# VH-VL binders against Indole-3-glycerol phosphate synthase (trpC), part 19

Target 1, 261 residues: Indole-3-glycerol phosphate synthase (trpC), of Aeropyrum pernix (q9y8t7)
Amino acid sequence: MRDSFLQKAIASAKDRTSLLEEIAGNCSPKPGRPSLSSSIREWVYRVGGAVIAEYKRCSPSAGAISTLDPVSYVQATRDASAAYSVLTEPNWFCGSIELIPYFARYKPVLAKDFIVSETQIRIAACMGASAALLIMEALTPRELQELAAAASRYGVEVLVETPDASHAVEASRLAPGSIIGVNSRDLKTLRVDYEAMLREVSKAREQLPGEVILVAESGIDSPDKALKAFKAGAQAILVGTAFMKNPQLREKILAELLQIP
Below, E stands for the ipSAE of ESMFold2; O stands for the ipSAE of OpenDDE; V2 stands for 0.75 times the mean of E and O plus 0.25 times the DockQ between their complexes.

## First folded at step 7 (VH-VL; framework fv_zagotenemab)

Design j2 (from zj with heavy chain L99D; at its last look DockQ between E and O 0.46; V2 from the best seeds 0.00; counts 0 for: pae E 5.2 > 2)
Fold by ESMFold2, look of step 7:
Structure j2 (fold): chain C 261 residues (1-261), chain A 123 residues (1-123), chain B 112 residues (1-112)
Amino acid sequence: as target 1 above (261 residues)
Amino acid sequence: EVQLVQSGAEVKKPGESLKISCKGSGYSFTSYWIEWVRQMPGKGLEWMGEIYPGDSDTYYEKNFKGQVTISADKSISTAYLQWSSLKASDTAMYYCARDEDFWSGYPYYFDYWGQGTLVTVSS
Amino acid sequence: EIVLTQSPGTLSLSPGERATLSCRSSQSLVHSNQNTYLHWYQQKPGQAPRLLIYKVSNRFSGIPDRFSGSGSGTDFTLTISRLEPEDFAVYYCSQSTHEPYTFGGGTKVEIK
């Protein structure tokens, strides 16, 4: 029986972690890294929503997305972004942990990978990451709790990616204080489904305390889609491929936010 | 554009070894299964096996298991079909194809095909 | 192993006529996820196969409206509503519901 992509990504991450444990050295995370949650709250207060700009050179479905280097991407996006999401997964996303410093000197960084060990979290923090991604579907409840506790020990916030509102509520209980992401899929195609994501964000907002930060993660490629995600109850949106192809698109989204009555 | 480009035609004698190639471009090569299909002269299509280039996970149809080796080199986006000792009955057209569904692990369909490699084995 | 039986073996028709090709499976092709993974490929002389229809009835990108698929369970049909000169080829059904993946023996659609 063939493994799913997620199963293969988890297996690859475990292999990468074993190598990292052999060669990682003894780094300690630097103090004074900025807070992802605080940056999101500041942008929500000031503008009504926050944008997390994702740096992603490749994806499984598209292959190579852009040749734009990290410095140029930051120059085009830093003044209007609340944070960066930086892919560190090398096999399908063409990422690396060494990308983190290029972004962390300007904004909070979410290290985006298939995180299965606290070693990955520690090393991301050594490179300057403010937060780490935990994918609820990739982890048992115990693993999620253990990794969230490890992140706390390293002063790293957690964004827990969840498929729907019921899992978002469960994630908030398992990892109190975490940022909650919603990334929904069509049940038939298993592809990312923007409309399902909107429904589930709205449901999650109704069931979660107002102080819980919700991030919309699915298929946002236009100002209209961004505004609808904020209206549905997200405090932040995560935008990847569209920004890699046109970094100035993010400024267009911000301009639309400023027109909110 | 998604393309699968196979190595050129081969003329071999029984007992010789052979390795033919299938190079993918225009997509994330490591993310999609590559299928191998045989077509003997004047005959239909036969599934031989598949590989996931991202981790080299492989499966063979039972009659081809042990008869050929399927492999990949993800650093150059290339899959291979290989014989250690060819037989005259290996004379056929060999196709590589991409399986569209990398995500679910469920069986799916072959959306892009290589042009084929004709292998002729004769004494 | 799932046997796909195609009929007729050869279909001799003129341009403009309707072609109806049958594919029968030795077992149900309904997967536990409720999808039916039966597909149709076209192969012209000297060319690689190309995908026409996937999951019984879905036309692949760029395939003309004259091609349609139907059926359920074990009995499936490919229909070409009005044959064009470029449609004279061999057509294969295939299944991927059960390992190993298998192909039918083919139906040759030839000019009368």
Scores: ipSAE 0.196, ipTM 0.675, lowest interface PAE 5.2, mean pLDDT 88
Fold by OpenDDE, look of step 7:
Structure j2 (fold): chain C 261 residues (1-261), chain A 123 residues (1-123), chain B 112 residues (1-112)
Amino acid sequence: as target 1 above (261 residues)
Amino acid sequence: EVQLVQSGAEVKKPGESLKISCKGSGYSFTSYWIEWVRQMPGKGLEWMGEIYPGDSDTYYEKNFKGQVTISADKSISTAYLQWSSLKASDTAMYYCARDEDFWSGYPYYFDYWGQGTLVTVSS
Amino acid sequence: EIVLTQSPGTLSLSPGERATLSCRSSQSLVHSNQNTYLHWYQQKPGQAPRLLIYKVSNRFSGIPDRFSGSGSGTDFTLTISRLEPEDFAVYYCSQSTHEPYTFGGGTKVEIK
């Protein structure tokens, strides 16, 4: 049986450990990184929702997305964003762990990768990441627990990407203060399904304690879609491709949020 | 727009070598499996094998293993199917297709196809 | 390998008529993950195949709603509610639940 993309991505992540060690060595994460959850909560309080702006230059589905550099991206998005999501996977997302320090100067950073090792979390933290992505579909329950524990040791929050609402509660129990993410990619069709995501977000919100932050991930390319995600129960939305192509979209989303009574 | 463009028709003699191509565009070439499918004249579709251009991982259907070679050059988003020594029985239309398998741990379906390359082998 | 048997071999119909194509698998196409990887392709004369239906009942992008797929386990059906002139072609079912990929023998839908 051939390996899927996910399997290949996981394998690649494992292989990159040596490279990461070369880059960061035996670095020790420093305390004092801003909190992703706190930032999200602040924005929810202020305007009713938080936007996590994702810097993603490539993706398996879209190929090359944009050549927009980090400086231009931050300039266009920082005033209306609660945090940044930075892709660090290099092969399919054209990401780099070395991007994190730059974004971390401005906002809490979510390190997005196929995280399979403590090393990845440690190094991300050393680079200034506030949070790290844990993909439930990519990890065993044991691995999830171990990585969540590691994150906690390094003072890194975890955004746990759940395949659906049925796994949201479990995801929220991985670590205190776990942030729960629902991706727009339909695992059944392997296509981006925004409507399906909304349904799962709604279901997840019904099951999760009120204090648990729920994030709608991807598939948002308009203010209308953003608002619907918030109405569905998401405290934050993660927007990548759309912001890469049109960073000013963030301002439009904020404008719409501010109009909500 | 996702496109697969294959090389032109080939007329060859038995014993000759041949390499046909399939160029992908409009998507991340290295992130999707490329499938090769044979269709003999007036016959149905036969899966031959596949390649993942990202790492050149390759698999063959048992009847085609050793009979053909599937390869890829990711630098130019091109997959290849080649024969070292053609036989008359190799006369067929050959299609490449994209097999989307993003998050799935399992094979999916062929969502985009090349236009096909007709290979005619005759004395 | 999985053998997909399509019936009938040839279906002669007129435009506007309903077409029902069958595909039977030698064993269940329900994967352990509970998905069923049975797909339908259309091949018009002189053209490459194109994807019509994936995973039993999902229309691919751009496919008219007159095409529908159904079935479960080992028995699957492609239905064309009202044949259009451009629908006269060969239709293949295919499975990817089990390795290797396999295709049915095809059903030719021809004009009566």
Scores: ipSAE 0.048, ipTM 0.649, lowest interface PAE 2.8, mean pLDDT 92
ESMFold2 (binder alone), look of step 7: mean pLDDT 91; pTM 0.930

Design j3 (from zj with light chain H31Y N33D; at its last look DockQ between E and O 0.30; V2 from the best seeds 0.00; counts 0 for: pae E 5.3 > 2)
Fold by ESMFold2, look of step 7:
Structure j3 (fold): chain C 261 residues (1-261), chain A 123 residues (1-123), chain B 112 residues (1-112)
Amino acid sequence: as target 1 above (261 residues)
Amino acid sequence: EVQLVQSGAEVKKPGESLKISCKGSGYSFTSYWIEWVRQMPGKGLEWMGEIYPGDSDTYYEKNFKGQVTISADKSISTAYLQWSSLKASDTAMYYCARLEDFWSGYPYYFDYWGQGTLVTVSS
Amino acid sequence: EIVLTQSPGTLSLSPGERATLSCRSSQSLVYSDQNTYLHWYQQKPGQAPRLLIYKVSNRFSGIPDRFSGSGSGTDFTLTISRLEPEDFAVYYCSQSTHEPYTFGGGTKVEIK
């Protein structure tokens, strides 16, 4: 009878979507939204890897993370970032759909939420998002396929977040052309684990076509960890407020990338 | 650092009401279930029920349903256990604990516990 | 409702000795995901319980390696390889495979 966190997040997303549909009506996706995948590929070509800067004000495990405003965050991160990952979920992550325009004027935006309906994808695109997150663990295979198809109809790219290489391969089959994220958990602690993530990225790279973009998510807080993720086969890494806490980190990551053959 | 801090010991008479508290800090209080556990003098641990502070969703063990009320005030990160009319048999130590289930959605274990609130009910 | 039966009720041992505590479940604790949600808690006099072992055999953060757990299905064991003075306490098993969550009756480990 107890609802899991994921079940509660899904229910909240459905409620939020119903209200947004009434208020937003039949809005159309903004024209001229840049491609997330194209930006990642350009950075990979130019410097050997891409950084997606995540704007996340809160999380369940940490509570409040940062009071840094969107404008200050963009100022500090824009020149080193291929894209922004923007949390839009308000109840657990202190996000908002209204944050998207602040980032979208500068870089492609990945809207991060618990996406369970095509209405969420359309509204994110109305606000200027270039891509939307689909969490594989939250969706049946049919739901994933249907939402990816809906995203395609709205001109929205998809990042499918997966826990391991097996799911990454399946996600690529269910949602062809999607960007694949790997966000692995330690089986003992159930928290995100960099070492597990790194192993699963390497496995996924071996099994996926080279043109599939892999994103290594979370736990990257040093140039060495960033370099290992890129060497394992990730084209992009996701970095939160670490850039703001350690300005040398951004230059050191880029310096390591320039040494990739 | 995650902490659960409970209200102080209580001495009451049968028939009186009581509300004890459990304040969480160091994490997103509204994102985790809070469990209540009773330990009668010299006895083991008994699960009483739980609340999700984010939406006040509550569940009770069958023998405690109707005997206590579990509630929360998310604005001050506090969960409550309360009785409308105490009985002498309510004399016990009462613990709150946090359920670690953030991602998988299945309750694993109680990873952080409050220090306990001793409730004594006697004439 | 799942009944967890712990034995013995009391273990009287000296420091340096090995303690073996048993927990038996009235039903299998193997969940459909192949995990077994059987956990062990320690409670010292006047203190709240603390988590020692989760999912049968995994030590929680900061727990000394002298504590280990084993078992499967319905029969589980907590082992303390060499008792230290601070290990004299009551130990509870608990399960979360089936609702409602339940605890065993406890095993008191006391100094001889």
Scores: ipSAE 0.154, ipTM 0.672, lowest interface PAE 5.3, mean pLDDT 86
Fold by OpenDDE, look of step 7:
Structure j3 (fold): chain C 261 residues (1-261), chain A 123 residues (1-123), chain B 112 residues (1-112)
Amino acid sequence: as target 1 above (261 residues)
Amino acid sequence: EVQLVQSGAEVKKPGESLKISCKGSGYSFTSYWIEWVRQMPGKGLEWMGEIYPGDSDTYYEKNFKGQVTISADKSISTAYLQWSSLKASDTAMYYCARLEDFWSGYPYYFDYWGQGTLVTVSS
Amino acid sequence: EIVLTQSPGTLSLSPGERATLSCRSSQSLVYSDQNTYLHWYQQKPGQAPRLLIYKVSNRFSGIPDRFSGSGSGTDFTLTISRLEPEDFAVYYCSQSTHEPYTFGGGTKVEIK
């Protein structure tokens, strides 16, 4: 049977280790990186919700999304964003680990990739990442624990992407202060299901301690959808494709948030 | 823009060898499966096999296994379909296509196609 | 292998008319993930096939809204609400739920 995309992605990530080592070598993470969780909490306090703006040039499904350069993207989004999510996967997402330093100048950065090794986390941290993505469906429980521990050692927060609300509590226990993400894309169906995500976000919020940050990932392309995600219980939303195509959407989302009494 | 460009039409004799090509552009060539599909004159489409250029993982439909060889050169974003010894019955249009495969890797669809390579085998 | 039977073999219609094409599978195309991997391709004369509909009812990028797909289990339909001159072509259904990939025999939509 043909290997799945996820399997290929994981394999690719493993193979990229040597390249990453070539790029960053034996770098040591620098202290003093801004906290993703703190930034999110600040925005929640101020306006009722945080936006993580994702820089994603490509995706498996959409192909090329936008040619918008990082500078233009930051100019359009930084004033209304709590953090940046930077795709570092090069094959399907046209990402690069080398993008992180630029975005890190402005906001906490989530390194978003198929993270399968400590090396990836270390190097992301060296590049200035504040957090790293851990995908539960891509890793064994042991791997998750090991990678979460590694992240902690490097002072990197983890955003744990859970397939559903039933795994949210487990995800939150991987590391102190774990940020929990619910993806709008059903990895099994390969569909973006915004409504399903909302339901899972709501369920997750009911199960999680109040201090645990819950992120609604992707599928948001309007202020209305953003607001619904926040109402469902998300403290933050991660918006990629929509911002790539229309970075000004962030301002519209903020405007709507500010109107909430 | 995603494009698959195939090599030109071939006129061959039975017993001759042939290698046709499919060049991908506008996307990460190594990250998507390339499919080969045969269409005999006036007939429908037949899946022949596929290759993942990233690691050259290859699968064949049972009727084409051993009959053709699918390969790829990722350095030039090109997939190949070749015969060691053509038969008249190999006369057909051959298409390459890209397989869209996302997170789960479950069976998906052919989202982009090459323009086709006509292979004519006659004495 | 899965056999996809398309009907009719030929459909003769005039521009502006509604076209209904059927595709029947030898067994259910519902996968274990509850998705149905039935797709429709269009092939114009002298051209390569192009993707129209994927997973029963999803229009591919750039496909006009006059094309729609429906169905479940073993019975599927491609509908062209109002035929345009450029719609006269051969349409193939295809499944990827079961290995190997298979195609229907095609329905030729020709001008009356």
Scores: ipSAE 0.042, ipTM 0.644, lowest interface PAE 3.2, mean pLDDT 91
ESMFold2 (binder alone), look of step 7: mean pLDDT 91; pTM 0.924

Design j4 (from zj with light chain N58D; at its last look DockQ between E and O 0.58; V2 from the best seeds 0.00; counts 0 for: loop humanness VL .294 < .304, pae E 7.1 > 2)
Fold by OpenDDE, look of step 7:
Structure j4 (fold): chain C 261 residues (1-261), chain A 123 residues (1-123), chain B 112 residues (1-112)
Amino acid sequence: as target 1 above (261 residues)
Amino acid sequence: EVQLVQSGAEVKKPGESLKISCKGSGYSFTSYWIEWVRQMPGKGLEWMGEIYPGDSDTYYEKNFKGQVTISADKSISTAYLQWSSLKASDTAMYYCARLEDFWSGYPYYFDYWGQGTLVTVSS
Amino acid sequence: EIVLTQSPGTLSLSPGERATLSCRSSQSLVHSNQNTYLHWYQQKPGQAPRLLIYKVSDRFSGIPDRFSGSGSGTDFTLTISRLEPEDFAVYYCSQSTHEPYTFGGGTKVEIK
């Protein structure tokens, strides 16, 4: 049976462990990394919502997205972003673990990859990441628990990506202070579905304790969509492709947020 | 926009070798399976095999295994179907198609197709 | 392999009429994940196939709403509510629930 993309991505992640070890060795995570959750909460308090700006040069669905360099990207986004999400997966997202230190100079960094090992989390932390992505669809419950525990040991927050609201509560229990990300995919096509995401965000918000940070991750490419996500119950939105193509979109989103009474 | 563009029609003799191509654009070529489908004159569609350009993982339908070779060059977003020695019975239209099988672990459907390459093998 | 049997082989109709095409599978196409991977393709003369319906009843992007799919288990139907001149073509059902991928023999919808 053929492997799916996810299976291949997971396999690739496992294979990259040796490379990561070569890059970072037996490094120890740096203390004093800023908190992703704290930053999000601050932005929610001040303006009603937080934006996580994602640096993603490629994607499986779109191919090459943008050649925008990290410097230009940060210059355009840092003033209006609560955090950065950095793709470290190299094969399909054109990411690199070595990107993290740069972004970490400015904002809390979420290391986004197909994280399947403690090594990945440790090394991300060493690079300066504040948080790491755990994809529920990619991991068994046991793996999730183990990786969440590992993250905690390294002082790394976890953003647990759930496909739907039905898994949100479970995700929130993986680790204290888990950040919940909703990345809803169309059940029929498995493509990212913005409307589905909104529905799931709303449902998740109804089920989750108020203190749990909920992040909308999918398909936001306009201020209007951003606002709708916040209205749906997300404290933060993660915007990738749209910001890569138009980093100034962040300012427009902020402007709209500020107009909300 | 997702597109698959195939190489032009081929007229060959039995015993000759042939390699036809399918170039993908408008998406991540290395993230989707490319499927090859044969359609003999006046007949239906037959799945031949597939390749994942990202790692060149390849599968063949049992009747085509050993009869053709499927390959890919991801650097130019191109998949290939080739014969070492053509037979008259290889006369057919050959289509490449993209398999929508993203993220999940389950196969889906052929969402985009090439325009087809007509291969005629005759003495 | 899964054998898909399409009927009728040829369907002669006039524009504006309703077309009903059947596809029967040799065994259930319900996957263990509870999805049914039965799809419909249209092939016009001299053209490549194009996807019409996927997963029994979902219309692919750009496909007119006059096309609809239904069915379950082993019996599936493609319906064209009102035939347009451009709808006269060969229609293939296909399954991807079980390996290998297989196609039906096709139903030719021709103008009466």
Scores: ipSAE 0.302, ipTM 0.743, lowest interface PAE 1.9, mean pLDDT 92
Fold by ESMFold2, look of step 7:
Structure j4 (fold): chain C 261 residues (1-261), chain A 123 residues (1-123), chain B 112 residues (1-112)
Amino acid sequence: as target 1 above (261 residues)
Amino acid sequence: EVQLVQSGAEVKKPGESLKISCKGSGYSFTSYWIEWVRQMPGKGLEWMGEIYPGDSDTYYEKNFKGQVTISADKSISTAYLQWSSLKASDTAMYYCARLEDFWSGYPYYFDYWGQGTLVTVSS
Amino acid sequence: EIVLTQSPGTLSLSPGERATLSCRSSQSLVHSNQNTYLHWYQQKPGQAPRLLIYKVSDRFSGIPDRFSGSGSGTDFTLTISRLEPEDFAVYYCSQSTHEPYTFGGGTKVEIK
């Protein structure tokens, strides 16, 4: 039997944890890290929604991605961004924890990786991350609960990525106070499906308390898609480099958000 | 743009060795399984085995195990199919293909195929 | 291992006619994750196979809507609603639910 990509990613993350512990030792989380949830709530209050700008150098499907260096990316995007999502996974996404400081000095940072250990969360916080990604599909309920508790002890918020509304509700119960992400995949075919993501965001909003922050993830590549995601009940959206670099798209999102009651 | 480019046709004699190649481009080569498929003259498709170039994890269909070697060199984004001693019955078209197994929702289909390498073994 | 039996072996038809190709599996193709990994490939002479339909009924990108798939469990069908000249080829079903991955014997769709 061969391992799936997710199984290989989890195994890699476990191996990397041992190396991280040797390199970083008992580093202390950086003090004064800004709150991801507070930044999202401020943008929602001020303009009706928040944008999380993703920084990704590679992906399995695309290979190397043409993007700016970290300094230039921040310069182009910081005025429209509530936060940054920084890929730190090195093998498939060409990321590094060393990228975090370039972003964290300006905005809250979500460290995106296949997180399976407390060590990964602590080291991300040492580098300045405000939040860490937990992938529900990669963790048992007990593992999710334990990692969320560890994140709380380090002063790190959690974004739990979920495939649908029922999992979003369960994630909110397993990890109280976490930010909940809904991906753009169709639950039956598992394809990237923006329309399925919209339906599940809407369902999740109806079932979750209003104070739970809901994030619409990936597949948002136009102002129309961004507006629909906010109208469906997301308080934040996750968008990539090409969208965030375009000032016309940023201005249109802001104008549309200001019209939300 | 995803491409799999295979090495050219081969004419060999029984008992000779052979190594044919499949070079991937336009994607993260180490992130996808590469499948090998045989098509004997006038016959259908037969799955031979697969490799994950990221860690060289390799699996063989039972009738091909011990008959061929599947390998990869991730530094040049290339997978290989190799015989130590060819037989006339190895005359066939050989395809490599990419398995899509996660990023499109676990579809487990072969989405991109190489153009094929014709191997002819006769004295 | 899973045997896929395709019928008919050859289907002789004229352009504009409807083609119906059958694929029968020796056992269920429903994976433990509830998906059915039954796929259809087209192969023209001198060319590599190309994916048409995946997971029973989903059309791959760029495939015309005259191609459709249906079925469940062990019995599957590829339908070409109106044959065009470029559709005369060999069609293979394939399963990736179980290792080893297997292909059917093929159905040749040829001009009458």
Scores: ipSAE 0.059, ipTM 0.643, lowest interface PAE 7.1, mean pLDDT 86
ESMFold2 (binder alone), look of step 7: mean pLDDT 91; pTM 0.929

